# VH-VL binders against MLP-like protein 328 (MLP328), part 9

Target 1, 151 residues: MLP-like protein 328 (MLP328), of Arabidopsis thaliana (Mouse-ear cress) (q9zvf3)
Amino acid sequence: MATSGTYVTEVPLKGSAEKHYKRWRSENHLFPDAIGHHIQGVTIHDGEWDSHGAIKIWNYTCDGKPEVFKERREIDDENMAVTFRGLEGHVMEQLKVYDVIFQFIQKSPDDIICKITMIWEKQNDDMPEPSNYMKFVKSLAADMDDHVLKA

## First folded at step 21 (VH-VL; from g4 with light chain S92T)

Design i1
Fold by ESMFold2, look of step 21:
Structure i1 (fold): chain C 151 residues (1-151), chain A 119 residues (1-119), chain B 107 residues (1-107)
Amino acid sequence: as target 1 above (151 residues)
Amino acid sequence: EVQLVQSGAEVKKPGSSVKVSCKASGYEFRTYAIGWVRQAPGQGLEWMGWIIPIFGTADYAQKFQGRVTITADESTTTAYMELSGLTSDDTAVYYCARYGPTRWGMDVWGQGTTVTVSS
Amino acid sequence: EIVLTQSPDFQSVTPKEKVTITCRASQSIYKYLHWYQQKPDQPPKLLIKYASQSFSGVPSRFSGSGSGTDFTLTINGLEAEDAGTYYCHQTTRLPYTFGPGTKVDIK
């Protein structure tokens, strides 16, 4: 019945919200080294690695299936949040809207959360809700934790 | 086995166009990019553009923008490169190649298609 | 566009000696650099991806190194079959580009 919706989850992480934010905002080139079992490649289609409005193309594996995804990003430095707006790819065959917001919030000197908000709309009523994609992006955030701490 | 098989050699007149095909097999065609690279006699490799079939649109090197059209047909797992406004400078071997699953190395190449532009 | 340059343009090398080929990028491409070998009348073949990762079936005498803007392909103990032209290629950002090539001949 629900053709659109918003998923929200929080992933507990360690260390500095600013360092985690920088990784997701500006340093996507490090993802294949850091979490290569999830992300096999990232390239710039338009803009720069750290540009608001940049367009990037991702090769990744979700539930054992290789996929490709094109997104435009929006940067909100005040709230340490980056939005990946879906443009093309396997996800967009199922979803008309797929926007994922990663926000990094310092809770204490050594503890942060990554608040993940996924705004979505199905292409049609026959498509599945994107719960597997929410599980996937939670895993990205969780698995990146160690690599941000190691710098 | 991943394989790319290209169409045969072409002889073309200046001002005409050429369309080279690249038949892919042995992998998920829609997911991985096909790039097009040419090489004039005695010269180096020149990247022309690419397509990720599931996106349905191509990206081009600026030198070829406006003259090259790269397409993909998922039903036949075939990519195409069409170059228009041919001159003798376009005489070259044209290759297609797949960007592989990890790190985007061009890991499989077609055999090449020789295009000769002469009057 | 990101410009790649290679050095040297050409080298003639005695068998069993070490070959060093450099590739320099006009801006940082991190590790997104790949090396290809092309023998006469053949398509290019992938040797090294992602700066230093050997592709399947590539002899251990081939190795790659570098990150950022400066990269090196090394053939440690040249064999006669290694004669050919070597190209670097970046995939950091579209449009992608190749270096101009380095021709390696056997003395």
Scores: ipSAE 0.875, ipTM 0.936, lowest interface PAE 0.6, mean pLDDT 94
Fold by OpenDDE, fold request of step 22:
Structure i1 (fold): chain C 151 residues (1-151), chain A 119 residues (1-119), chain B 107 residues (1-107)
Amino acid sequence: as target 1 above (151 residues)
Amino acid sequence: EVQLVQSGAEVKKPGSSVKVSCKASGYEFRTYAIGWVRQAPGQGLEWMGWIIPIFGTADYAQKFQGRVTITADESTTTAYMELSGLTSDDTAVYYCARYGPTRWGMDVWGQGTTVTVSS
Amino acid sequence: EIVLTQSPDFQSVTPKEKVTITCRASQSIYKYLHWYQQKPDQPPKLLIKYASQSFSGVPSRFSGSGSGTDFTLTINGLEAEDAGTYYCHQTTRLPYTFGPGTKVDIK
């Protein structure tokens, strides 16, 4: 059983990479309205909503269970990539390292992909692999599509 | 039913410390933040700080930095607020309240704890 | 920190009249603004969350509106039991803050 790893997946989306990147980079305050069945709350602990290095706290539902997550944000405008570095929360009781990267890549005028990279390390050998969290973040990216397109 | 029950009234001398408890029940204690708010006689509400129990660490308003300590005991589902260096200006009713699961309004409040600081 | 202001500070209202209370933020808080009602010798009670969502058990005469920096609590047809002090509260960023409150009494 692996104690650490990296998951990589691609989620097909519609529209422009810029609009999707903007949503994840600068418009996190909209998440409860856009995908409320996944995200129930978000607040700024430190920094600004769109600032590199900002710390945010999230209330969300994963596998039917309400959870909380604190993360530090990294912004890479050159590659249209946003990184969530896990600091505290339910997932961090399972994982020592939990970093999720969303990168938006334009493939055609109307089609993009969201490349999701999840870097993880277990707290100990008895913890499960975070495949359920990968499924969760994929769902976030996918379900945000309609809301970005309608904006 | 979700409820918060606070400890009883306190009378303290200047320079002393007070520790107020807030017993939570009816929900998953670890997941939702407990905020502390005080209200001096005839005055408005003042946010002091909060704690999300699963994090184990609290955040405070700048005014109270270094003088207030907020903690949470998961085994007893109880939050605590300790305020040191008390003066007469700290005479107030102190409330604990839960930030609810959606949009983070303070949806459940304790009954309040009156703290009186006098010589 | 984000500073919240309220207007008016106080108003005396005849029953059945419309009451309007305004809350203004020093910077945009989007919709992360909540309204509370407090009566003497009682803890505050949540009325409106997230600018416009009524909390459970709150009478329909209470409503909230606004986004960004300007918010309004409206009581359509004030009842005698609505006497009290109303506070706005922002949760967009730490430290969280309250407005100074608006006292409403019955004329």
Scores: ipSAE 0.943, ipTM 0.962, lowest interface PAE 0.4, mean pLDDT 97
Fold by OpenDDE, look of step 21:
Structure i1 (fold): chain C 151 residues (1-151), chain A 119 residues (1-119), chain B 107 residues (1-107)
Amino acid sequence: as target 1 above (151 residues)
Amino acid sequence: EVQLVQSGAEVKKPGSSVKVSCKASGYEFRTYAIGWVRQAPGQGLEWMGWIIPIFGTADYAQKFQGRVTITADESTTTAYMELSGLTSDDTAVYYCARYGPTRWGMDVWGQGTTVTVSS
Amino acid sequence: EIVLTQSPDFQSVTPKEKVTITCRASQSIYKYLHWYQQKPDQPPKLLIKYASQSFSGVPSRFSGSGSGTDFTLTINGLEAEDAGTYYCHQTTRLPYTFGPGTKVDIK
């Protein structure tokens, strides 16, 4: 029923917030190898792999369906936060606004949390809420954990 | 089966335009990019541009900027490449190809369309 | 744009010999490098994707290796049917680009 909203969730992870932040900030090229069941491809449309304002295109699988997503990246090193601002793709057919923020916070020497914030606005009242996409991005954060730890 | 079927050979005069079609079938057309690659006689492969149908807009190699237009028609699952201002240097075989779902390799190719530009 | 170079430009090889083709990128492309085989009067065919992953139906004698800027395509035991031109292709950054190609002939 809501036409817009903000989802917030915390995903428990292991190790170092810095390592996880580095993966999402600067090592997106590793995603197909690390979590290939979620991400099948990524390419730079504009900018550099680790640059603020860079535009990237993603091939991914959500709910068993192949999709594509174009996003503009924002980097906040002070808060170890990465923002994916949705520009085009399957999700953007449903949503006018789709911004996903991954923030990595060290809780203890061996434990961190990934705070995920999803800001969304429907294209129209007939579109569904993006709860499935929130589930999807949570799974990305969670499944990346083992690969970051092994690095 | 995934297939790309291109339109037939073209013979064009200098200064004219050519529009090549690429009919896609066997997969979700909207999701996967179609790239265009040409090959002059005895030469290598040259990337021209691509389009992801769901985006509706194409990206081009700088060499062809302003002269090439790549489009996609979802209703007919057909991609198009239009090249204007033709010269003899544009004589080539033009290929469409799908960038596959895994790691962005061009996994399926059209049969090619020969475009000959001559006076 | 990212420039790809290949070596050698041409080689003539007797059957069952090992063939090595290299591709070098002007900057790091990580593993987003693909190899294609093209035979006369045919469209290219994908052989190796993502530096080292064999595409479906590709004989085991074909293999790819490398990362960053230097990549290698190896044909371990060349068959007569392997005659053709081989191209590398990068997809890390738009615009995508191809190597100039390496022609392989059978003696």
Scores: ipSAE 0.912, ipTM 0.951, lowest interface PAE 0.5, mean pLDDT 96
Fold by OpenDDE, last read:
Structure i1 (fold): chain C 151 residues (1-151), chain A 119 residues (1-119), chain B 107 residues (1-107)
Amino acid sequence: as target 1 above (151 residues)
Amino acid sequence: EVQLVQSGAEVKKPGSSVKVSCKASGYEFRTYAIGWVRQAPGQGLEWMGWIIPIFGTADYAQKFQGRVTITADESTTTAYMELSGLTSDDTAVYYCARYGPTRWGMDVWGQGTTVTVSS
Amino acid sequence: EIVLTQSPDFQSVTPKEKVTITCRASQSIYKYLHWYQQKPDQPPKLLIKYASQSFSGVPSRFSGSGSGTDFTLTINGLEAEDAGTYYCHQTTRLPYTFGPGTKVDIK
């Protein structure tokens, strides 16, 4: 069984890559309203809502279980990519490294792809692979689509 | 039922330290933040800091940094607030409260702990 | 830190009258504003969370509104048991902060 790895998936979305990127880059405060069944709370620990290097804390539900996550944000405007670097939380008890990158790519005037990259390393060999978390983040991207389109 | 039960009243001398406990029950202790708020006699609420037990580290208001220590013991599901260098200005009721699962209002409060600092 | 202010500081109200309390933030806190009620010798109680969501068990006469920097707590038809001090609280960013409170007395 692998001790580390990289998951990559593409989620088809509608509309503008810029609008989706803006939501994930600068409008995280909307997440509880937009996808409340996934995200129940978010707060700024350090920095600003849209600042590179900002630290945020999230309350979310994964596989029916409430969890908490602390991450450091990296922003790449040139590539419309946002990186969540895991610092603390339930997932970090399982993983030593947990970095999730959301990149939004315009494919046609009305269709985009959200490329999700998950870089992970287990805390130890006894921990499971984080396939469930990959499924979770895919769901976040997919479910946000309707709300971005309505905005 | 979610409950927070705090330790009893304290009377302290200036310059000493006080450590207040907050026993949590009825929910997953590790997951939800516990905040500490104090209230001087006849005054408003003052946020001191908080801790998310699974993180193990606390965040503090600037006013109390270097003088307050907030900790959490997962084995006993108890949060602690220790305040050092006490003066008469620290005389207050100290509350612990849980930040709830949705939108993070403080939905459950301890009964409060009166700390009196006097010579 | 984000500074919260409240108005008025104090008001004495006849039962069944409408009470309005405002809370203003020094910068946008979106909807991350909560209202608490505190009665003498009791801990605060959560009334409204996230600007407008009533907490469980809170009477329907209590309501919250607003977003960004300006928020309002409304009591439609004040009851005698509503006497107390009301506080707003922001959780958009650390450090969290409280408003100074608004005391409501019954005439």
Scores: ipSAE 0.943, ipTM 0.962, lowest interface PAE 0.4, mean pLDDT 97
Fold by OpenDDE, last read:
Structure i1 (fold): chain C 151 residues (1-151), chain A 119 residues (1-119), chain B 107 residues (1-107)
Amino acid sequence: as target 1 above (151 residues)
Amino acid sequence: EVQLVQSGAEVKKPGSSVKVSCKASGYEFRTYAIGWVRQAPGQGLEWMGWIIPIFGTADYAQKFQGRVTITADESTTTAYMELSGLTSDDTAVYYCARYGPTRWGMDVWGQGTTVTVSS
Amino acid sequence: EIVLTQSPDFQSVTPKEKVTITCRASQSIYKYLHWYQQKPDQPPKLLIKYASQSFSGVPSRFSGSGSGTDFTLTINGLEAEDAGTYYCHQTTRLPYTFGPGTKVDIK
C-alpha cells in the first residue's frame, strides 16, 4: 500500500474553458447554490474571493458525511489552473499533504476537459489512500457543468 | 436535540480573567464552528471570535486580539472563552452559538453567561 | 472588516401592520446575510439564513430578501409577540460582524 501518490483524471465538460475556470477561480461563493448537495458553505478566512494566496473554509458532504476543509488557493491564469492547498480539516487528519489542482483545457469549440491532479501523502501508514476524495472532487467538476453553461 | 449549555454568572475584579464554558450536545462537535458573541447592557451584539474544533485554532475579532482565548475540548465537547485584563467595559452577557450545517447561520445559542466586572 | 448598518433604529408599529427592516453592507456579501430576533433577557434566535431562507419553526409572516449589499427583513402582519430587536449578521468573510440592531415595539 502506497504512503503517497498522485492521482490524475480528466473530466469531460461542455462549453468554454474560460467560463469554467472563472467559476473555480473567482466565483466560489456560488458553489452552495450550484452544487449544494456537495457544498453547503464557504467563507473567506483571508484574502479575496479571487486572490492568489487566499484562504477559504468549506463545509461539504463527502460519502454522506459532513466535513470541513481549510485551504490556501493558488491561481495560474496562464494555464487556467487553480490549486487547493490543504491546510486543515477532516481530510488533513489522514493526509499530511493534500493538494488538488483543477486545470481547464479547451479541446474543441464546445468541449473541454477538466484535468484534476491530486497530490497526497498519508499522515501515517495506517491511513487509507484518498481515492474517495478523488471521486468526490471529480463529482464536483462534473456537476458544476450544467450550472456554468446556464450562466 | 442540539443544545449548548453555558456556565453560570461571574463576578470579577478589574484586571482579572474570566473563563466561560459552553457544553455542546446532540451533534458532531468537531465539525461545526462555535462562535462567541457578547452584549453589553442595552447594547447590540458583538462578534468576538470562533473556533472549528477539528482545526484546534480560533480566529478573533481584532478588538479582542491578545486578550481573548477560545478553545475546544473534543473529549468533553465543550468550548471555552477566556477573557483577560477585565475592565468595567467587559461587563456583558456572553453567548456561545453554533454555526449550522448550511449557509452558516448561528442556529443554536447558549443561554448566555452574565459577567460583571466591578471594583 | 465588513460594516453592516441597519435602518431604522427603532419602529413603533400597530399590530397587523407590515414591518420592513433594512441591512446594508459596506461591500458585497452576496447572500451570506442572516437575520436574528432577540427578546428581552433572551438569547438571539435565528430567523432567516442566507438572505431568504426561513429557519425551522419561524412563522411565515417573516421573510428575507436581497443580495450583494442591500437586504430586507419583512414582517407581514406584526404580532404582539414579535416585539424585540432584530440583527443582521454576515458570514462572507472573517471577521464576522453584526448590524447595530433595529428595535421594534408594539403600539
Scores: ipSAE 0.943, ipTM 0.962, lowest interface PAE 0.4, mean pLDDT 97

